# Designs tried in a protein design chat: VH-VL binders against b7j9k3. Part 6

Target 1, 255 residues: b7j9k3
Amino acid sequence: MTTEPGDRAWVLHHYPYGDTSLIVELFTRTQGRLGVLAKGARRARSALARIEAGRPLWVRWLGRGELPVLAQAEELGPFLPLNPLQNLSLFYVNELLLRLTQRRDPFPDLFQVYEETIDALCSEPGEGWYLRRFERRLLENLGWAPDLAHCAECGRSPDAASSEHWLYQAAHGVFCRAHAPDAAVAIEAAALVWLRGAMQTRSMPVWNSSLRRCLEQELLVHLGGRPLESRRLLTAYLRRTQPAMTIQKREEHSE

## First folded at step 16 (VH-VL)

Design q2
Fold by ESMFold2, fold request of step 19:
Structure q2 (fold): chain C 255 residues (1-255), chain A 121 residues (1-121), chain B 107 residues (1-107)
Amino acid sequence: as target 1 above (255 residues)
Amino acid sequence: QVQLQESGPGLVKPSETLSLTCTVSGGSISDYYWHWIRQPPGKGLEWIGVIYYEGSTYYNPSLKSRVTISKDTSKNQVSLKLSSVTAADTAVYYCARVDYEGSYLEYFDYWGQGTTVTVSS
Amino acid sequence: DIVMTQSPDSLAVSLGERATINCKSSQYVSDYVAWYQQKPGQPPKLLINYASNRATGVPDRFSGSGYGTDFTLTISSLQAEDVAVYYCQQYWSTPYTFGQGTKLEIK
């Protein structure tokens, strides 16, 4: 028999196949995305662990064809149910991977980023900052991230201590105010510096809306102009449940 | 509470420069960043440009070569100059503000009353 | 430039009935759309931001919806003071652009 040695994986998506089986899209540590047939996975007496998004698994599969058979799936931690916002955020992160990566194309650094994002999503739902970090790291790992350290025209660098705005132009990078191009949008210098850093334990950044617009524009370049269903649903949920809040005026307005 | 009053010449000859001033009362121009938007008679709205808190500007590319937006904090005024005008520049001109809500997102929550500029030969 | 196209150009609706105004962008704009009401001789007044968020002081009969390229403003029970021209506006990318307007009248 031929088997892989086993691999850590996450479920991105699944759907029913026949009466008792699932077709499962996995994101694996060593082989990237992998579609598998989980035979009998819907039976009450299944030898396979429960196949759900947001559940880390140890998996083994058989076959080298387009749809190998899932031979083993073991839970690597307790399942904790996700609230609606966490589920929609996970759906968004998973849809980005499904749309922007190819099967059997390994990205081990992206796998680590995915795990960090799921951990943050489970601990700090509703703020969305970890989605901005995932979006930036995704672009970096796929080789699509622009240089944020230098104005694309003159090489000047953003300074986080400055209240100076910068201009963001998707697919083309960032520009200081002296070299502002057409078809660009404003972004804070501090936001650009944050995107260049580790983004390890940041609270929701005050400039999250600027980050959201700029990162979504950059991702759209690679999505072929076709919007994500998950983004639409997540956005609708956030607008319905997190209405415009009273925002204290920034102290910076006083300068 | 805050009052915005645009003022200017009303009538401008072709090829000349129109100059408009937005005078703010009941608040300081330093607390916001400011846009100019115009509306030709019986037509829609056109965004002209913005002056940010630190004084830099960004303009609609269709007008960039002819437009200057500036501010004078001592007079609490924001100004618009548009050079080489033609009949197409006939419009009501509005100043508008965006309250900085922690990000640069450009929906206009407060508008001046507007001033009509007619360009005629 | 992103073109915002409204339909219809004018609309007549009976008092107490529902009015629906559509706006389509020439490119994806996510939910970065605002709606404005403009009465004769007055500046525009912000009604909606982010496609669906009602601005402060706007009656609950006004609602917005849409995402991506297709947007709708709805007035659920038309009142006499709602006679105005309505504009959509995108703030996804510069230059920020407005629809051509929709004139709402009492039928």
Scores: ipSAE 0.737, ipTM 0.857, lowest interface PAE 1.2, mean pLDDT 85
Fold by OpenDDE, look of step 16:
Structure q2 (fold): chain C 255 residues (1-255), chain A 121 residues (1-121), chain B 107 residues (1-107)
Amino acid sequence: as target 1 above (255 residues)
Amino acid sequence: QVQLQESGPGLVKPSETLSLTCTVSGGSISDYYWHWIRQPPGKGLEWIGVIYYEGSTYYNPSLKSRVTISKDTSKNQVSLKLSSVTAADTAVYYCARVDYEGSYLEYFDYWGQGTTVTVSS
Amino acid sequence: DIVMTQSPDSLAVSLGERATINCKSSQYVSDYVAWYQQKPGQPPKLLINYASNRATGVPDRFSGSGYGTDFTLTISSLQAEDVAVYYCQQYWSTPYTFGQGTKLEIK
């Protein structure tokens, strides 16, 4: 059996296979999303029993094909306990990858963004701009990101120095006020400039509600109109733990 | 405490232009989005449009060809103009605002008392 | 436009009993739904935003639920002062739209 080279990986999801094994969906640096068979992982004494999301792994696998056998899984970092919000955020990011990426399609840039997102999730709890960044980078890597630099009708460009509001429409991109579609999300020009840029700095809190809706609508198109369970759960958690006004203030600050 | 008060003619003739003013007290109009909403007698609510803090506007497509929303910061007033009115434009007209400054979430927690406009010959 | 459809159009409930009003959106709107109470001669009053969050000053007997396309306003124990028309509204995207209203009366 040919052993594949080792790779840095994160667990996105796992589910039972037979009595003693797991199928594990990994997000790897060089292979993209990778499904592996973890034989015996369900056994209490298995070294593979520690497979979990939120912790980087070094993995090796045996065989070729759609579901190679996991041969090695080593933890590359300490276990960091996540609070419920952090866990739901991670679940959300993972579900996006599971639903929107294909196996064996590597995205090295996205992998880096993924790790940065997890790091931000841990170091900046309650913030949401890094989720918006991840969402946009995911769309870009998949080739689905709409043009945010030009009005879809006239080609005019948003000016970051302008407080003018533009209109975002999922799948179609942005429109200046003169060419506003019948249905849209209003968003400041500067927010669009941020969103289409490198996003190395956090967004302005005041943009977050618009950014969230824009990106959620865009992703929903590619999800075939089937919303993510993780998104629902995350939303529900936020609503239970925070008043709407506080949420809005924080959402404008964090999401 | 912010207060909104709509004013204008209670009667407008067909084909004329309806002009309303929302006078705001207890706060500046400069940092908020202002909406107009109307309600025909015995019917539901219809969103007319919004004016953003920098002055740009967005209207309901069903009315955009006839609607103009503007504001006067010196008077702390928001205005609505609806041209070419018909009997179908008979309604109570409300100005409204979202509580949180700079909010893009368009639920309405501040309402004026409304002003009745009847279109009749 | 996103169509908000309420059910029923009218509802009669005995004092102290539960009242339930439903609202369905023609497309996904997440939890960007508000509920309003309107009494005769008054403007609408915000009751619920984000589908389930009570606005300030709203009694605990009012509650909202739902996500996606199906939303519900519940009054756990109807009071005399709750007689009104209730509206749902989406603010997911423009144009912002309201349900047709549900008239709530005492049986």
Scores: ipSAE 0.887, ipTM 0.931, lowest interface PAE 0.6, mean pLDDT 92
Fold by ESMFold2, look of step 16:
Structure q2 (fold): chain C 255 residues (1-255), chain A 121 residues (1-121), chain B 107 residues (1-107)
Amino acid sequence: as target 1 above (255 residues)
Amino acid sequence: QVQLQESGPGLVKPSETLSLTCTVSGGSISDYYWHWIRQPPGKGLEWIGVIYYEGSTYYNPSLKSRVTISKDTSKNQVSLKLSSVTAADTAVYYCARVDYEGSYLEYFDYWGQGTTVTVSS
Amino acid sequence: DIVMTQSPDSLAVSLGERATINCKSSQYVSDYVAWYQQKPGQPPKLLINYASNRATGVPDRFSGSGYGTDFTLTISSLQAEDVAVYYCQQYWSTPYTFGQGTKLEIK
């Protein structure tokens, strides 16, 4: 069996296999998503018993087939405990990769975005801008992101300084008010400009509710109408812990 | 506390234009989005459309050829015009607004008392 | 248009008992669902947003649940003042649509 050089990887998920083993879904820097057999990983004294989601690893595997054997897995940092929201957010980003990517399909840019998302997730207490950024970058890397720079009918561009809202229609793009489709949702021009950029912020954007709805609608197109278990759980947690906010006026300035 | 009061004619003849106003007290209309929603007798609710705080509008596709929503900030009023009415337009008409969360939200937490419009004769 | 279908159309429940109203959307709407109470001669009153968030001033006996396409409004212990028609509403996509209503009565 041919061995591969070592690679940086993250555990996305694992499943029991046989009496003592796991099948592990890894996201690797050079090979994309990779399923491996972790022999004996469920034994109490196994070095491989530390295979958990959110754990950065240096890995090597044996075999060229669809399910190579995990030969080495070295932890690249301490395991840090995550609070419930952080765990649900991690489950969500991992489930997106599991549902929407193919094994052995490398996406180096997406790998970098994944690592940045995990870092932000560990550093911030709430569901923040980093999940919207991950959703958008995932769609971009998979070739499913709509053109947000031009109205799908006339080519007019959103202007972040404008107070005019735009219409978002999943699978079809964005529309100016003159070309509003019959089924769509409103979205701020500033939110569209943010999605086209680096998507960096120190606070939750004021337009986050518009972004959540639009990005969820876009992802659902590619999930075949089958919602994510992680999304259901994450959303339920957020509603339980983040009740309705006090009223405030709509701001014309970006946050 | 904001109060919403709809007003207009109680009776409108077929083919005429229905014209309603929603007068707002205890707050400024310029800081909110305003919706019109109607309820035919013994029937459920139908969303008519919205005017956003910057003045642009979006209408239910089933009505958009006949409806105009506008506002007058100097009178603190939001208006609805519905042209070419028929008996099917008989309903209680409500204005409503949404508490702003910093993004678009379309659940309605403030409603006016409603005004009844009958299209007959 | 996304169709919101409520069941039952009418419901009679004894005082102090639990009332349950279901709402099903024709498409996935995540948790973008609101519930309203309308008493005779009054405008609708918001009870629930985001499927489960109780609006300010709504008694604890009202609760909402659901995600995706199936939603439930529950009144845990029916009071006399709860006699009303109840509507669900989706705000996932335009046009925003309401269920046909469920009339709740005291049995």
Scores: ipSAE 0.736, ipTM 0.853, lowest interface PAE 1.2, mean pLDDT 85

Design q2
Fold by OpenDDE, look of step 21:
Structure q2 (fold): chain C 255 residues (1-255), chain A 121 residues (1-121), chain B 107 residues (1-107)
Amino acid sequence: as target 1 above (255 residues)
Amino acid sequence: QVQLQESGPGLVKPSETLSLTCTVSGGSISDYYWHWIRQPPGKGLEWIGVIYYEGSTYYNPSLKSRVTISKDTSKNQVSLKLSSVTAADTAVYYCARVDYEGSYLEYFDYWGQGTTVTVSS
Amino acid sequence: DIVMTQSPDSLAVSLGERATINCKSSQYVSDYVAWYQQKPGQPPKLLINYASNRATGVPDRFSGSGYGTDFTLTISSLQAEDVAVYYCQQYWSTPYTFGQGTKLEIK
């Protein structure tokens, strides 16, 4: 069996295979989402038993099939325990990749964004702008991101300086006020400018609700109308752990 | 404490234009998004439209062709015009906003008491 | 438009008993749902936002739940002052829409 040269990877998910093995879904820099068979990983003494989400790995695998055998998995860096909110956020990002990407379809740029998102998740707990960034970059990499630079009807561009409101409609993009569709999410022009930009800085908190709805609606189209479990769980967690007013403010300022 | 008060003619003839004003006291209208909502007698609630903080508007598609919402910051008032009225436009009309300053959320913490408008010849 | 359908249309509950009102959206609306109480001759009063967050000043006996398409307003112990019509509302997408209302009375 030929051995691949190896790759930087993150665990997205794993599930039991037989009595002693795991199927592990990896997100890799050069191979994209990669499913591997981790033989013996369920054994207590297995070196592969410690593979988990939230920690970068160097991996090697054997074979060219749909599920090559995981030959090597080395942890890169220390283990950092995540709090429940961080874990749910990671779960959300991972579920997006699992649901929307195909195996063996590499996205090197998205991989970098993924790592930056995890870093932000760790360094800025509770913030939501980096999730919006990831969502947008995911859509862009998949070729599903609508044009945010032009009204879908007249081609006029949002002007951030005007502070005018535009309308976002999933699968169609943005519309100026003159060409507002029947169903849409209102969003400030400056928020659209941010969203179509590099997104290297956090968005204004007041945009968060609009950005969330826009991107969630867009993703939902590609999810076939089946919402993410991780999103539901994250919402439930926030409801449980925060008072009503705090949740409202957080929705506006962090989500 | 913010207070909203709708005002306008209680009676409007068919085909005429309904004009209402929402006078806001206890706070500036400039920092909020203002909505109009109506309720026909014995029926549910219908969202009419919104005016955003910078002055742009968005209306319910069912009423879009007949509705105009505007605001006058100097008077701290928001206005609604509904043209070509029929008996179906008979309702209590409310102005409303969310409590959170600058919020883009479209639920309504503050409501006026409403003003009744009857369309009749 | 997103249709919000409440059930039941009317409900009679004894004092001190639990009242439950359901609201179903015609499509996914996440947790962008609000509940209102309206008494005769008064405007609606916000009770719940984000499906489960009580508005300021709302008694603890009021609670909201749900996510996606199915939502519930619960009054754990009905009081006399709770007699009113209750409305759900989605603010997920325009046009913003309300349920048809549920009339709650004392049995």
Scores: ipSAE 0.881, ipTM 0.932, lowest interface PAE 0.6, mean pLDDT 93
Fold by ESMFold2, fold request of step 19:
Structure q2 (fold): chain C 255 residues (1-255), chain A 121 residues (1-121), chain B 107 residues (1-107)
Amino acid sequence: as target 1 above (255 residues)
Amino acid sequence: QVQLQESGPGLVKPSETLSLTCTVSGGSISDYYWHWIRQPPGKGLEWIGVIYYEGSTYYNPSLKSRVTISKDTSKNQVSLKLSSVTAADTAVYYCARVDYEGSYLEYFDYWGQGTTVTVSS
Amino acid sequence: DIVMTQSPDSLAVSLGERATINCKSSQYVSDYVAWYQQKPGQPPKLLINYASNRATGVPDRFSGSGYGTDFTLTISSLQAEDVAVYYCQQYWSTPYTFGQGTKLEIK
């Protein structure tokens, strides 16, 4: 029997198992994604902390088989109830991890980005830049991020100060206007430069909708053309309830 | 308040080049990008292409070899040329602009009145 | 090219009743779908963008829904001025494409 030390973790998903137990998918700091059996977690007097998404936990598990037993689960931070938008955003981020990562495959940089994303979604209303950052960092950590620094045909680089448009083609990269492919979408050079940087912004950039379209297309390549239920629900909610998507018009100029 | 008006010959012979202009008032064409869209009689709509404010173009692959979109900033006009026309090119031709120039969202909320082009045989 | 297929090709609906028009894309387009109304001799008029966002000045009886490949335009209580041809359009990827149109008439 091998005993593992404790680890910081987040619940991605859980579902009932038997009468009183849960099967829980955890995202851990040091071991990546793990599935665990939380025995008796649904009992009224369970010794385990409440197992739910959005709560940081200290966890310890026993066994190295396919489904180790969750031995300890202690809450590491205050309980913060999530509103519907926050829950849908969390569901989306969690579904991406569940669909695109493998168990027992550590991604410490991605774990850090996941925590930063949870912090941001709790403190900032609306679908925001932090979801675009998570999407991009996920692609980077999995080795699927396209080269955004060079046109895929000629090697030219986008210039954030330029108002020139670039073309984005999922699975094929970015193209300057001179080498535009037949099936693509326009994206701002500044958006491409932002995706190459730290992606730390206090407010939604004007080109967030261009980022959303391009990143969703890229992720769909790796989802095998099977979209996420969480994305559908999140998007439907945002379109009906969240005015933060409004883009102001450009100032009119005389010739 | 931006207004768009297409104009052109109305009747074009097969194998000739059709030429249309879209005259823009209430705003400058230099700050935006402009689309051409056509509608054959009793048929649906077909996107032809776009010209960006810096003059580069991007065309529907089905028409790419025959289409030229250009602009004249001094006349505040956007132009369409379609070469080697046939009866299949008979349509109402529209120029259009998207409402939010700050991002690339191609739903068209500014349409011209349209101009009918008939290719006679 | 992404093919947008509308159904039905035409429909007749009694005044005050609900009209429903469907649009299916041949590929995933997320919510990058717009709906247009076109009356004879007029250019198309934008009704809906992003599958469900009503454009400015469009009456509340018009609503859109859908995501991915299946989209619906609904008129909750048909008015006489709603007689027109309706088109869906995707703007997920070039070339941008339109449905074949649905003719809406009063029964």
Scores: ipSAE 0.731, ipTM 0.855, lowest interface PAE 1.2, mean pLDDT 85
Fold by OpenDDE, fold request of step 19:
Formats: structure tokens, C-alpha cells, sequence
Structure q2 (fold): chain C 255 residues (1-255), chain A 121 residues (1-121), chain B 107 residues (1-107)
């Protein structure tokens, strides 16, 4: 069996295989999603016993098949315990990759975004902008992201300065008011500009609902209409911990 | 405390234009989403359309060709016009506001008392 | 349009007993569901948003649950003042749509 040179990887998911082994789904920089067989990982004294989501690894594997054997796994950083919200956020991001990517299809740019997303969920727990960023970047990398720069009918471009509300329709993109489709999510022009940009900074809180709905609807198209359990759990947690936002005036937000 | 009050003619003839006004007191109409919803006698609720805080509008596709929503900030009023009315447009018409809680949503926190409009010859 | 279907159309519940109203959406709507109470001659009053969040001033006996396509409004102990028609509403996508209503009466 040929030994691969190794790769930086994150654990997306693992599940038992036999009495002593695990199948581990990895997200790697150069190989994309990679499933590996971690032999003996379930043994009490196994060096592989600490395979956990949210921790970067250097991994080597043996074989070229669908499920190569994990030959080496080294931790690339300290274990950072995640709180429930962070765990649910990570679970959501990981499930998106598991459901929407194919194995052995590398996305180096998305891998970077993934790492940045993990950093953001650790440093800014409870925020949603980095999830929206990940969702959009995932769609873009998969070639499924609709054009947000032009009305799908007339080609008009959203003007962020106008605060005009546009209409987002999953699988079709954006529409100006003159060409509003029968079903859509209303979204401010500035939010669209943010969404099609680099998204390196936090989005405006006032856009949270519209951005979430737009991206969730888009993702659902590609999920075959089967929603994610992680989304449900995350949403439920957020509602329990943040059941009601304080009533605020728009003018107070300097939008 | 914000208060919404719908007003307009209680009777409209077929093919004419229904015109309603929602007068808001106890708060500005600016910076909020305003909706019109109607309820035919003994029936459920139907969303008509919305006017956003900057003035853009979006309408129910079933009514889009006949509906115009506008607002007058100087009068603190939101208006609804529905053209070419028929008996099917007989309903109680409500104006409603979406509150701002860090994000705009489309559930309705505040409702007017409603105004009854009957379309009859 | 997303169709919201309530069940039952009407129910009678004894005072102090639990009342349960169901609402099904024709497609996935996450938790973007609201519940309203409407008494005769009055506009609807918001009870629940985000499927399970009680609006301000709503008694604790009212609760909402559900996610995706199946939603439930529960009154844990029916009071006389709870006699009304109840509506669910989705605000997931335009046009925003309501259930047909459930008439709740005292048995």
C-alpha cells in the first residue's frame, strides 16, 4: 500500500466500525472530503482515541480506495473545548460539507473559509455572519451560487445606498421590485452587496433573518428538500438561549 | 404606545378603486414595515402586501396588478389602493406593523382594529 | 404559495383542560411560524413567533412548538377568555400565508 504524503485535515464526523475501529470523515486541504478507516481507534489506549471535531490534524493514509486506512494522525494545536452553541455551529457546518460535497473533490479556498469559520465561531460565539459566509462560499465553490449582482430579469444591479429591498428566490437569484417573483425573501440591497462580497466583516444584525432565509432556502434546493438536523438543533438552541431580542429603533443602529 | 386606525369608505361599487388609510399614532411610521391584510367575512386572513421603511413595496401575486401601497410620513399614514374591485374583495381590512427587534421579520406585532369594506352595486 | 393547514377546524375543551391546535405547512418553513388569537370583532393578536417564542404579555399557559412543517399551539389550562379563533402564519417566504383558523370553544 502506498503511503500518501499527508494533509491538513479537520474531523467532520466519525462513527463506529466494528469493535475497535472508526470511520472518520475528514475535510482536507488538498483532497477535499476524505473518508478514512481508523483501525483500533476505539481501543482504550489508542493514540487515535482523541479524534474529535473542531481540532485540526495532520493526517496520513494508506491506499487509494474509497476508504483508505488512517496511518497517522497528529494534533496540530491544543484542544479547545467548545460550548454547546459552538458545538452546534460546528455540527451545522460539518453537516453541510457531509451532505453537499463529494469525497476526493478538493476545495482549497473553501478549506480556508472553513478554518476561518471555526476561528470565528470560537471568537464570536452567537454571531451568525460567519455561518452565512460559509454557506455562501460553499455554494460558490460548488458552482451553485446564484448571481446576486443583477436582477435575473432586467440586469439591474442592487444599489446599497438606496436601502431598496430586493427579492431573493432560491435557484434563480435576485429580482428587483419591478420583476418580483411569486415567491421570495425580501432582502435589502446592502445585504446583497455584503453577501456577494468578501464577507470578512460582520453583517448588519438587521439582515440576519433575510440572509438566513435566503441561504437556507438556497441550500435546501441542493439538499433535495431535506433539511439538516443540525440546523434544527442550532435553531432550537438559539431560541432557548435568545428567545427574544430587545426592541430597538432602527435609527439607533446607525444604518 | 403605537396605535393603528384604518379608515375609508365602507362601501365601494364594483370596478371602482378601494382606497384605505392607516393612521398611526404614538409613533412614527418611519423605520418600520407596514402590511395590509384582509379577512373576508367568516374566512381566514390574506396578506395583501408590504411597504418597507424606505418606501419599496411588495404585493401578493394574487393581487399585484390591482394593489398599490404607499405612505405619507408627514401625515404618519399608510395607504392601500385596490383597483377593479369585485364582490370577492369584500372584507375587513387591517393594517399591521412589524416591530423591530434587531431584525425585520414578517410576523405582525401591531394591528389596527380593521375597517369593513363591502363591494356592492 | 405555502399552504398552512390547521387541525382541527374547531374544538371544544373544558375549562382547565389542555387545548392543542396543529398547523402543517405544505413545505419546509423552518421555525418561521407565528400564532395569532382573534376574538370576535377584534383584530388578530400575536401569541407566538418563531414557532415557540411567546410574545410580550402572553400568558404562560400558551406555548408553541414545532419545526419544519409541523407546528403546534398548546393551551395548558384553558381559561374562559381563551375562546377565540386561532391562526398560524408562515413568514418564511412571500406571499405570507395563514392557516384557515381553528375555532376554540368551551365544552
Amino acid sequence: as target 1 above (255 residues)
Amino acid sequence: QVQLQESGPGLVKPSETLSLTCTVSGGSISDYYWHWIRQPPGKGLEWIGVIYYEGSTYYNPSLKSRVTISKDTSKNQVSLKLSSVTAADTAVYYCARVDYEGSYLEYFDYWGQGTTVTVSS
Amino acid sequence: DIVMTQSPDSLAVSLGERATINCKSSQYVSDYVAWYQQKPGQPPKLLINYASNRATGVPDRFSGSGYGTDFTLTISSLQAEDVAVYYCQQYWSTPYTFGQGTKLEIK
Scores: ipSAE 0.924, ipTM 0.958, lowest interface PAE 0.5, mean pLDDT 93

Design q2
Fold by ESMFold2, look of step 21:
Structure q2 (fold): chain C 255 residues (1-255), chain A 121 residues (1-121), chain B 107 residues (1-107)
Amino acid sequence: as target 1 above (255 residues)
Amino acid sequence: QVQLQESGPGLVKPSETLSLTCTVSGGSISDYYWHWIRQPPGKGLEWIGVIYYEGSTYYNPSLKSRVTISKDTSKNQVSLKLSSVTAADTAVYYCARVDYEGSYLEYFDYWGQGTTVTVSS
Amino acid sequence: DIVMTQSPDSLAVSLGERATINCKSSQYVSDYVAWYQQKPGQPPKLLINYASNRATGVPDRFSGSGYGTDFTLTISSLQAEDVAVYYCQQYWSTPYTFGQGTKLEIK
């Protein structure tokens, strides 16, 4: 009856198990990723809440093994439908967690960032800064984020007020223009400073395309060179529906 | 509108320095990043390097020991020097621009007409 | 260096028919691929960026697709003025590299 306390959780993914059940991958506040068996979840009028991504739950589970049984799943808050772009963004964030984290490995700071990311994607149309923040915070929590404060060769620091470019090399860090390595890409100093900070903004940064490329390169190192299906789908959607989102002229906006 | 006018010697002897100039009219070179790209006869394209609006450069590793890209804002010109040339440096040389639109986007939306350089005794 | 390999090296297509040109990168390049058209004695002209976005003024019979390592340029109904050499280019990482070209002719 009190074998496990309840916890706040989000559904990342589920798949069928037997004729009437699901195995559900949860991201929980206190346990990190947790796989649970949702017995009878596919039966008509199941007592368990609808098991779907993008909806916070209060969950309880029974058992201490690798696949505990989901005892309770209560939906928290009202239903908030997501448009296709929001759903693809959520799929992307969830697939990153599924591919890069381990079950029963808690990340309380990342859990907070995940919830902030969901809130931001519901509040702001289009692909935006909050995906870049999630990507960076994920790398930080997993211990894979490079030092962006110093050129890897000489220790010089990026200056956010400077219009000078820097070079980004995945797995190797950042370099000032005097120490440019082979196989690197240009990035704005302001973008590097933003990645080191709180990563808060009220609009898309003008240098978002530079961030996308650099973060995608870094994540690919840890994905073993195997890209995410969700990233492919999200990118295809953005190119088809939002071509201006990938190219934004700064001088037209007069900042 | 904006026009690119490349100029250079056409014929260069082996071991000498090839010098090319791309003159821009109808716009400012400060609004763009400038690349040099070359195309040997009957062959594909090779990126040589870039000069950014603040004057720093980045070169293809295959050429970096021999190449210098520079600009002269007062003449609205971008220049290429390639030292110690051989017959393998025979090509059409293009200047090309990239419009900086708040992010680095390295596809080439406008090209000069090109100038043919032959390296021969 | 990321090698961009085009296929076929040349092709001949009847007027009004579909022409298809493929480009494969030696490494993952996401959708950071551009396509160019080059006619004899002229510089290349940008057709496509980000694998699928038509540049300004490019007719809608040109389309691009692909992601990761495999990319395709399609001309849905070939016109006489489309006779040219076509190049793909990656801008995922330096040095930026081009395919070897595909010569398109009227059959």
Scores: ipSAE 0.753, ipTM 0.866, lowest interface PAE 1.1, mean pLDDT 85

